# VHH binders against Mitochondrial amidoxime reducing component 2 (Mtarc2): the designs that were tried, part 7

Target 1, 303 residues: Mitochondrial amidoxime reducing component 2 (Mtarc2), of Mus musculus (Mouse) (q922q1)
Amino acid sequence: GTVAWRRTRPRRRRQLQQVGTVSKVWIYPIKSCKGVSVCETECTDMGLRCGKVRDRFWMVVKEDGHMVTARQEPRLVLVSITLENNYLTLEAPGMEQIVLPIKLPSSNKIHNCRLFGLDIKGRDCGDEVAQWFTNYLKTQAYRLVQFDTSMKGRTTKKLYPSESYLQNYEVAYPDCSPVHLISEASLVDLNTRLKKKVKMEYFRPNIVVSGCEAFEEDTWDELLIGDVEMKRVLSCPRCVLTTVDPDTGIIDRKEPLETLKSYRLCDPSVKSIYQSSPLFGMYFSVEKLGSLRVGDPVYRMVD

## First folded at step 1 (VHH)

Design e5 (from e1 with D99G S100E E101W Y102D W103Y T105S Y106S E108Y; framework vhh_5c3l_4)
Fold by ESMFold2-Fast, scan of step 1:
Structure e5 (fold): chain B 303 residues (1-303), chain A 122 residues (1-122)
Amino acid sequence: as target 1 above (303 residues)
Amino acid sequence: QVQLQESGGGLVQPGGSLRLSCAASGFTFSSYAMSWVRQAPGKGLEVVSDISGSGDSTTYADSVKGRFTISRDNAKNTLYLQMNSLKPEDTAVYYCAKGEWDYDSSGYFDYRGPGTQVTVSS
């Protein structure tokens, strides 16, 4: 792959410590819709890519361009996506399947969209898929938009203007970072505290790591997985979206969020960043582009 | 700590105008969409307007469109609602809220202020 390397980075004696193994890799093409499990992926500076399909490069919007997530429309989590060479196939309960081309005509309208207070553009995916989402959700008119790399993404300076120490990157429709990582041990720990067990898909990570201790990923600053070097951005703050059951599309609004709040709140020193959101999982930027696969050892740089 | 404090409410005659302000602190104001939400006596919450972090995009409820204008001053960390041609039906407690509203009419704002009373009566 491609080497993107920071020349100003101090050249240190690097010890690579294996901290785990990649147990699962997911791409989520459409914001809030089901993830696709893959055996291997490319990591670009804007996140995971499998063939022509990129993580969170599509989102459902209202006609005015405002984002729609599972918070408003919990049944979005039931939309399943099949990756085919040049197409996405979408399925949902009660719906006929629809096939969406990944490459759109350049003449398709560009919408001005908005998510989390930031303006971002999206190219219209056409009337057929818009009517499909409108018929599925039944509440108002919806459209599907696609990001392309000729468009301006949301920058770190716009996402975290008070956090000048963060590395520069851009995201399309992900909440705040190119890569999300959670350990299996952290999920196991959470489930010991819950009456109704939850699965990893509640939290929508790109990479799941096995073989470490619970919440050990909170301490990982720099990772090497396959050819890919990643650097910690922030802990992942969780909101009511984590209470949507990915199998039923029902939003609980209480669990697992209330249990997470009981033991996973941030230290007071970083409350300006996380407020009262509990922390579960880690956000990473991609420092060296390349490929990684299920079964790869996960290394961190240590003393 | 996130704090939102509304001001500018009061008693006004039908057809009159009021300008509400919301002073925000404890977060990077320009990075978040902001909303004005109201609650009339014995009614649920109604979102009247929202504005993007940059101020470049705004939305309005049909009940206030053409009469109300939302704006923000990111240098002052202040959100505004200019209310013109006020009607008795606009009588409500008006809340400043961090974030943008969902279709769901329940109180899913991350944070909202204590509110300011607007009464429209002759």
Scores: ipSAE 0.000, ipTM 0.341, lowest interface PAE 10.2, mean pLDDT 86

Design e6 (framework vhh_5c3l_4)
Fold by ESMFold2-Fast, scan of step 1:
Structure e6 (fold): chain B 303 residues (1-303), chain A 123 residues (1-123)
Amino acid sequence: as target 1 above (303 residues)
Amino acid sequence: QVQLQESGGGLVQPGGSLRLSCAASGFTFSSYAMSWVRQAPGKGLEVVSDISGSGDSTTYADSVKGRFTISRDNAKNTLYLQMNSLKPEDTAVYYCARDVYEDFGSDYYFDYRGPGTQVTVSS
């Protein structure tokens, strides 16, 4: 059959409902390493960018290309990064500082890497920084790779092949999505249940929101922050990585994960997505690129 | 190349014990965290226990806490799971797995897993 519309329903412009305020923004240039607090950022389709530095565009790999994270090497969380013009300066306990160019080493060899069972490529960052990580971690030989935007990223369809409602987008070395957001109220609630308090850096969000109720971010589907429009992807499932203390590099393997499991497990209807992992924070995709800053109001876009 | 081979499975009565072993080769065993993962008939994968590369840190699923003990011998490249007070609900294929990373909860991404060993708990 055929369908004819003779009149269009009047289009309603979206209304903005303020739900909070941006209290902190972090970029994590190197996967598992310490975050950099920034006052403002650009949001691109592949994640946050401050100047030339992109979120999770570098990662540490083994000689065979397998990714290395704080699950295997908890002391990676102690690697501090300073952003300066065209360079990253890396510091870690017991190490002399090293300076890494932000510019892609486009003539260097390509590593075939694996990240959550998926293939992804990276450009080798050279012997000097490789030896620096090898000397710091002391367990085996390591390399650092940088993502080359001329190469294919990981697709969300391959990460969640059963979840057809997810938009198909590409990520480099972030786990799932371009933007990871948690509210301060959710952290406060968690800390009321813990004997030893944890700070936001245990969870590695890009954006922290204040002024809302605990776990209210679980209900946010579409957001406007500054010039940026974001759409909900998934709740963030948590694993043993959340038990690494970002100040000591010591992995607890119990808390705060056991406490999160006591009250933050998913509804049975979505168990196929989240299994037995507790949920803490939200993943968002970037629908309209732009800039946002600390102090910006966070709006829900409602019809 | 990486190889993981489990042994020690079998049929056991409720309340009994079994010890599983996993022989690892083709990689620096002490540099990797290792897990025991099981799959019961008609169910998904469950990580029952995890151990750090050094052996200093372990975790257990709530379903097996106090009954199972994970250990490793890095000199012999061998992972163990001591299973006590076995229940019919423990019936599953048990896999030795090399931990890479799980930051996203819908699947466990182990880069290598053994072929598995069957554990059946019945009278």
Scores: ipSAE 0.013, ipTM 0.299, lowest interface PAE 8.7, mean pLDDT 85

Design e7 (from e1 with D99T S100D E101Y Y102E D104G T105D Y106L G107Y E108S; framework vhh_5c3l_4)
Fold by ESMFold2-Fast, scan of step 1:
Structure e7 (fold): chain B 303 residues (1-303), chain A 122 residues (1-122)
Amino acid sequence: as target 1 above (303 residues)
Amino acid sequence: QVQLQESGGGLVQPGGSLRLSCAASGFTFSSYAMSWVRQAPGKGLEVVSDISGSGDSTTYADSVKGRFTISRDNAKNTLYLQMNSLKPEDTAVYYCAKTDYEWGDLYSFDYRGPGTQVTVSS
């Protein structure tokens, strides 16, 4: 039996407090590859969608189905994606561009894949794009797979089984949640502590908020942005992936991670969740589907 | 299908030695790098040591370098950690891990075993 997604009962009245404004929206079709800046997006229960393109619905895998990220192949961050109705166009340094159809033949093989120790399926995107990634990365044979909404996603309760307060929702290939949000002020604060400055793309958020104080987003439980209602899942714990320079594809392995560890470790009361990972940004689930756009006010919802 | 089972933990006095073992099944053991990772009380996960599939390449945390030795027996599908000159700071649950895990990366768990407790105390 399938575990049903828990429905949130509608509330009659909410107090809205404006906490900021949406300054940027990114969608990341392929795990670890470049994001695409958009002016407007739909938010579904599985994350952001721009037309037919969904956030983190594609990933690169080894022949055995194990996921590949910028942790193993840092040059994945240099793969740029152009969105075009029914197609993705991929470009990378030293490569000819390739056009990938979003709709795949139903006859394409479904692979059993593994992502952070959890099983997940993916439909093969074909030999041409597999050879393109293999030629680009040069270390071994790779394939590209696509999630289909008819497939079973990963549930947050399987990722954090000790945390009973977490809602049971599904994601495809994102690490944790449908929506990832960071404030501009938090990045500014981090950069005051770094010798070499970093940009937002190191952290790969879907939504960037301006007009608040540094780390104010750590306090936001329920948000209304445009038509979309979001609920806090977790603070975003950071790993060595945040040390990959999105312009060069070089992995530093130390900064900005070591600086984040110096002041962004969790409170001892939540150490069972975050361990020694530093916290930067927030994960949200989508409670009410709808559209949002750059320039929208961000409201905190309280009853 | 993948199974990892640690053994060899226990209570030991400072300066003592322990040898941990990990029995692996459900995959082609010699084809994968293996790691020992630990979690001390009130601390996060720390990668102690890594070994390549062939056994030709090893790495160690600065905290254990010169005291711990990782090894493997591919004919027996077994990973080992020889721990010498143990300190109270080595007290932790020790996990055997099959992973693309890199030093300092706490996210990339493919598989780990249930762990074995090591306590260094008088």
Scores: ipSAE 0.005, ipTM 0.240, lowest interface PAE 10.7, mean pLDDT 83

Design e8 (from e1 with K98R D99S S100E E101D W103G D104W T105E G107D E108T F109L; framework vhh_5c3l_4)
Fold by ESMFold2-Fast, scan of step 1:
Structure e8 (fold): chain B 303 residues (1-303), chain A 122 residues (1-122)
Amino acid sequence: as target 1 above (303 residues)
Amino acid sequence: QVQLQESGGGLVQPGGSLRLSCAASGFTFSSYAMSWVRQAPGKGLEVVSDISGSGDSTTYADSVKGRFTISRDNAKNTLYLQMNSLKPEDTAVYYCARSEDYGWEYDTLDYRGPGTQVTVSS
């Protein structure tokens, strides 16, 4: 017979199915600290950016570069951040406010940091903000570091080495992926099962979607929101950090985690990825950079 | 190579006390949160207590709160669990565990010791 080596192929048209609407967008500049609600954002390959501020591009570390999160210091969730063009303004209970420039001198020291068992670099934010965090947390000496895009990011392959498909993106200080999304309906469902209601800020999503069914986001593979195309990475596994009250900084250790474990554990076939962690929300990578805003329709891309 | 070795377990009567120790080597001890985890016969793992790398932050399971005290000596690379007012339901193998940076859950613990048996009976 004959082998077709060259063939004209019509361009595949993707069909868009609306699955919801963007109801809220948050950026979390500093790992474990309060989020900032925004009306619109740019999505880069490394996550959300509002002006000069990038999602989880700052991290509190010990003097030796080891990361500090709300697991070790739950009071970090009480640090409020205001975005002001070229500056971050930080506020916390019992502290005077501090203003931090977003653009750092290139001469500032680069620290070797450690985050979830992985090495990552960070540029020192200076002695003033280091002393501010040290005075706030009171347990040992701390520093604040900032990721620079010239530095090497982390990939989920290091955390889930058996899953080769998770290798095609980098992140700075987020746990896993550039974008974290949860639906309002999923939070409503969880709250029907809880005696004490929790709010979305317990779960720290970047994007909240309304107008879908509970846990429908678990089925979304490829999304178009505004100009941005996103691809599913994995479900978001939850841990004890989920039990820190964002208004009090008190770690409960039980709820909502125990309730999530009662009905949101993974299928045995994927236990190598998620272990015993319950699943709540979705991680996405950014395939096409662009802008999105609150009120945008969320489309599933169907081939 | 990371090594964790528990000691101090044994047989004790209800109401008695035991102090468990865990000797750690092969890593920078002060840089890691540490946990005590137990497993009773035929049951799953229970995290009973954890402590931050500095020692300034501690948490306890409700089942042991007010009776157990976790502490550490970073100069000696040693973790401790002081167990007071012991009950038959505290009977279990007790494991020392290093918390990965995700920390404080048994399914996020990266290393455990071989365990030490605690039996509470008359």
Scores: ipSAE 0.005, ipTM 0.298, lowest interface PAE 10.0, mean pLDDT 84

Design f1 (framework vhh_h_nbbcii10_fgla)
Fold by ESMFold2-Fast, scan of step 1:
Structure f1 (fold): chain B 303 residues (1-303), chain A 124 residues (1-124)
Amino acid sequence: as target 1 above (303 residues)
Amino acid sequence: QVQLVESGGGLVQPGGSLRLSCAASGFTFSSDSYYALGWFRQAPGQGLEAVAAISGSGGSTYYADSVKGRFTISRDNSKNTLYLQMNSLRAEDTAVYYCAADYEDWGSYEYDYWGQGTLVTVSS
């Protein structure tokens, strides 16, 4: 069989408690663009991978290297991505489709980019796709960049300098962690409080879990799913990007964020981490690399 | 072609129990077709309220705070039927109860199919 790499040593006294089942898995190749549903994925220490396609390894930037998200350009959520062995195919309303090679020429320029006040590099994906995004968004000149695993990612020490207890990991263009997980029950709970219901895609999780109570995922420290071991990082704080409708590209700016603020603010003891942001979903690091699939039981690991 | 038909409503005294059924036709309850199913209610002069929901897999359930601990949602795939067991009924539970189905997944923006409703009256 297949041998998976481990970040930490296995513990002899681990007990497994089933807490749910994987109901959906999504990869989001380009930051802020539409996700791709997959039946099976590999989890690497830098996040999900399906074949040659990695989660949030591409992002749209301005000419000066500053990141662009659905906060500035809500219509990015309407960019659909089809996964192919060596290519991504991009589609968007009013646009001709474009095919992007996953492997770029080494001669392509490396841009110095900036995400949330941190420096990170990205290799230019070429003029054709840059012009495609510029023509689609129509507000200014844009480029697409791709992370390479030979580049340095953003570390937990740089992302959370006051939180020395967090696992050492790196991310490319994800906001905070390699894996983002939400339960079905948490979304159902939120929707009972909303006049207009929202879909899971508003929140862009990698893994959706069924079979648990609402917000039970907030209590999960260490998980085993398939061959993959994950460790809790932090709760996911939500901002105005949460108010972009993934089907229309319209930013509401109020809901579901205002409803989340009414009942999902953090405990005062952790206000230094989350401040006034409401919490919805959980961030995990990958401790043992491996594969997981839709239908897999989700186990909590207890020592 | 898709139909949802509610039954089991009626008059019941406070503290009593009722079991509502929702018979589905035109689609089958199975793990291969993810139909999320739920119960909604509308009291006289009030808006539509979500009461309980069950995921397509049957693995997740949700209840409104007003009914948690008193109501139980369940599904029987062999009978193609959704149930709501209502215990310790209160006057405030008086409403028309609707069954709803969503073709895409749990937590969908809109439930695609609705039943005609069944009236539950809690009164002495």
Scores: ipSAE 0.000, ipTM 0.164, lowest interface PAE 19.1, mean pLDDT 84

Design f2 (framework vhh_h_nbbcii10_fgla)
Fold by ESMFold2-Fast, scan of step 1:
Structure f2 (fold): chain B 303 residues (1-303), chain A 125 residues (1-125)
Amino acid sequence: as target 1 above (303 residues)
Amino acid sequence: QVQLVESGGGLVQPGGSLRLSCAASGFTFSSDSYYALGWFRQAPGQGLEAVAAISGSGGSTYYADSVKGRFTISRDNSKNTLYLQMNSLRAEDTAVYYCAAGEYDYFDSSGYDYWGQGTLVTVSS
């Protein structure tokens, strides 16, 4: 592997308590589009990376630079992505396949984009893929943009200005954190409360953990998985995006969100952070970079 | 089905005041304060700009720097209505004003799923 480095100051030897096992790893190159299941990934301080492909480093935008997600265009969840060495291949119902290069010409225009009230830049992926998304969605003109290392990400100080205790990190186009984790047991618990069962892809986690109790992940502060050390950021608040069926692209707007609200609302003491959003899954930052794989034990780190 | 209907737009002189209303149907503000609500505007030949937002719960408010101190956003859950009180109006406030509803408090259009048809505000002498 590559030499791992520690994002925070080096820590001394710690006790490790196994809390589960990695059962699935997903990377989502394009915001709101279909995820890619992988057996192994590298975790960087900005999230998962497989070769040259990074998690949520591409985003569909309107001509004015405002982000587009499955909240506005539910059929984005049907866009499937195949990872190649230097290319992404996109497929969608009723569309011819399109191939886009991961490395863009430096001459491609940089757009000023807006994402959750914050400015962020994106390099234009070209007219061909822009026309492909415009033809697929059929509602207005769209473009695809790509984040790169010459750009500044969104910082925790900008995402959560009232939460100064949160550790410093940056994200490109993810909602608010580098890594999103859910346990299988939490999904099983939710499904006991639903008439129509939902699958993990409704919630778009990067890492799925098996072998723990339902919502046990809510208690995990520091994790070691493979070579990677992660630290808790916040619980994942859920919105209407979770009601989009990943197989049909149809937005329900009711379930599983209505059921989640019945039992997963936050404690009043943290209402300023989460408001009325139900909580399902955990956000983590990457403290020590490295590799992890499906089948790895998940450890809590304790002194 | 969620619907938002704006009213209260019109012609006003510089320095004047105007109050916009947004009536919601297909959901209720009083049930759980679930929806975040906002006002956005689009001036002639310009892009969509966030003006003000109010949280679904907790009563947090956000304002664009261009309107801070002049505009006030408020909600009346019993009437299922959102308001924008606009004071000290300027020519540059001329725009179509849209109300919007979403599940998260975002100070931009990407966080809002439901939109009204818009109401025109013209500030001219």
Scores: ipSAE 0.000, ipTM 0.190, lowest interface PAE 16.7, mean pLDDT 84

Design f3 (framework vhh_h_nbbcii10_fgla)
Fold by ESMFold2-Fast, scan of step 1:
Structure f3 (fold): chain B 303 residues (1-303), chain A 125 residues (1-125)
Amino acid sequence: as target 1 above (303 residues)
Amino acid sequence: QVQLVESGGGLVQPGGSLRLSCAASGFTFSSDSYYALGWFRQAPGQGLEAVAAISGSGGSTYYADSVKGRFTISRDNSKNTLYLQMNSLRAEDTAVYYCAAETYWDSGEYLYDYWGQGTLVTVSS
């Protein structure tokens, strides 16, 4: 067969307007665990990839397959991941280091899992890493599962059944889109309104953009960064998970969420999408696969 | 200052009934109808299980299959209180019951923003 670079119909020639520069790129291999800063990444239709490591392709589950996030276990944000060619190395406070192979035996059990009311499968990562998470969290028995591209992801039609205008994509364990982007200026603006400053890691973006005005990313429809073309999905709605301190694993439950609610609520016309969740950051799908790196200019594609 | 405080737990015989209450402070059900409200439980040595939920408008309810037909969730906006009426109780219903409130953009059983401290229900003769 043929290599498909574009997910949709070929685009018309467009003008490029530079709106900023990539200042940081983060991959989060395990849902709710620490991100890894990288200088370069590939963007696939299902999100960022660095070598064999894919964004949010692992998650912690209960033995019955129910998703576990930092909402239930805030200390998950303290799990550090080091990327190696064939392995992930995990560290956490009070724990000895564990090494997890990225390639799993095909004989490993497949679990039926659930994320936000949707079914999704995951291959068991083995008893050693399951016992490691169980010993770290100390509340109940946990397992780690890995998504495989041969499995069915969660589709746009299932994630947003009322939003038929959205482009088709699918995700493994990310909340709702392949790519999450925030500008540095938006974080600076938020911090002018907070007594205690928060850092970008509270919000877990894949791409951080510098050189634009606060909330300018809310206006970006189609982007070219490096070789990658991205299309806006929706604004990123925020919940209590944004109140977990990524350095302590302590959940505040109040800030910065209450401050965000004071000025970042949606227009009433889109309340059916966002309800009363405040909006901070943007979700994008990948329309043309390729590579991007820190220092790349960020362009809007305009007709 | 959002707080949820559960009450009404205790020891009950199989086949008995209990009504759990969850008093909310720092927000109002009548003005903050965007909050989804729910009950979760955790039995000794087991994970957290969603039991029942009621929408912010009060128009929709959810029940786990294990409690459907026995438990009823309701809310009283004038008292700013959420209830769980538990009938035909079984030994398997023994758990700590948690009240939770959510401001959400999508519906997930684990996507709740505010939690109470829990109330113990023991079903035993």
Scores: ipSAE 0.000, ipTM 0.145, lowest interface PAE 18.6, mean pLDDT 84

Design f4 (framework vhh_h_nbbcii10_fgla)
Fold by ESMFold2-Fast, scan of step 1:
Structure f4 (fold): chain B 303 residues (1-303), chain A 125 residues (1-125)
Amino acid sequence: as target 1 above (303 residues)
Amino acid sequence: QVQLVESGGGLVQPGGSLRLSCAASGFTFSSDSYYALGWFRQAPGQGLEAVAAISGSGGSTYYADSVKGRFTISRDNSKNTLYLQMNSLRAEDTAVYYCAARDEYGYDWSEYDYWGQGTLVTVSS
């Protein structure tokens, strides 16, 4: 019969084209604070996880629940984080170390927080760490909150209400996507245009890829790295936060942002998405959960 | 006191449809915590395999390649119920279907903490 013969076309496997190699992996547990370099990571639907530490699952908030970032408090980039078993150890210039348990009591208050005009919940991390951040920043009273995977994240429908074609995902406290990727070649290209060189930590990517051409990552739609399948969301628009030196906590307000604006502005056809922000790096969602490590080949999946 | 109870299984002919339901008690889908939920099946003489999974918010879904395009997972937080709509059923879909819950989205059955008793689906003429 004719219907049976239509099944003679087997489901073809996607071809894998190697486009680079993973050169570095970072997890940033607390929004705007220092990253933790790791040799391997799990990728969940909400981003990277190493052991019990998750990417951007903590954030500093004002007493009213509004988010605080290095845009308002540049010295947050100097807060270093060490994972010690079931605890985060926080260090900052002029501060005594503080130890924060990763698992919080269920009795800790859940706050209604605000992140880029969207509502999101966070569990209070306690008075001790709140006072530590308040004493470090010296401007206002602050608190630290932690996302729980049982809480509702911010969905693509809320993040990009005009972009109905985007795949469904959700994020806790990352700006826009579960995974942020930049190539080493793109950083090298940017640095050829700068008097003072900048390092990758200015841009806070989760995954750094080597072995490709500058801005080649702008063309990658679906990736396989280790066991993980990732799908392109959008280009990463950059703001004044990229002008904060991660070693000094000093905000320049001009470079490298002005240089990026000179050659990395979006096409007029997509100005409704990116406005006047220059584009540097790529946002991805996680389509197949798994693990990846430094040294893994990066494959583009092509039909 | 967390309980999951499956229903909607039964005998169906090849090409037919069934909707499975999983009613949760001892916790709510929409109060202070959103559990990730999944459907897993065990065919006679085989091990457990993931069928479909849905995140706490419903924003992320997983389907096994063998059921993709035929099955749809959904949740109704107001009714505290998980659903699996099964269309174009085949003999190889015959299995006990289990509802399971955990605190994080994933589709590895070994990482799920709370399990129902299962409901039998038999696809035969």
Scores: ipSAE 0.011, ipTM 0.525, lowest interface PAE 9.6, mean pLDDT 88

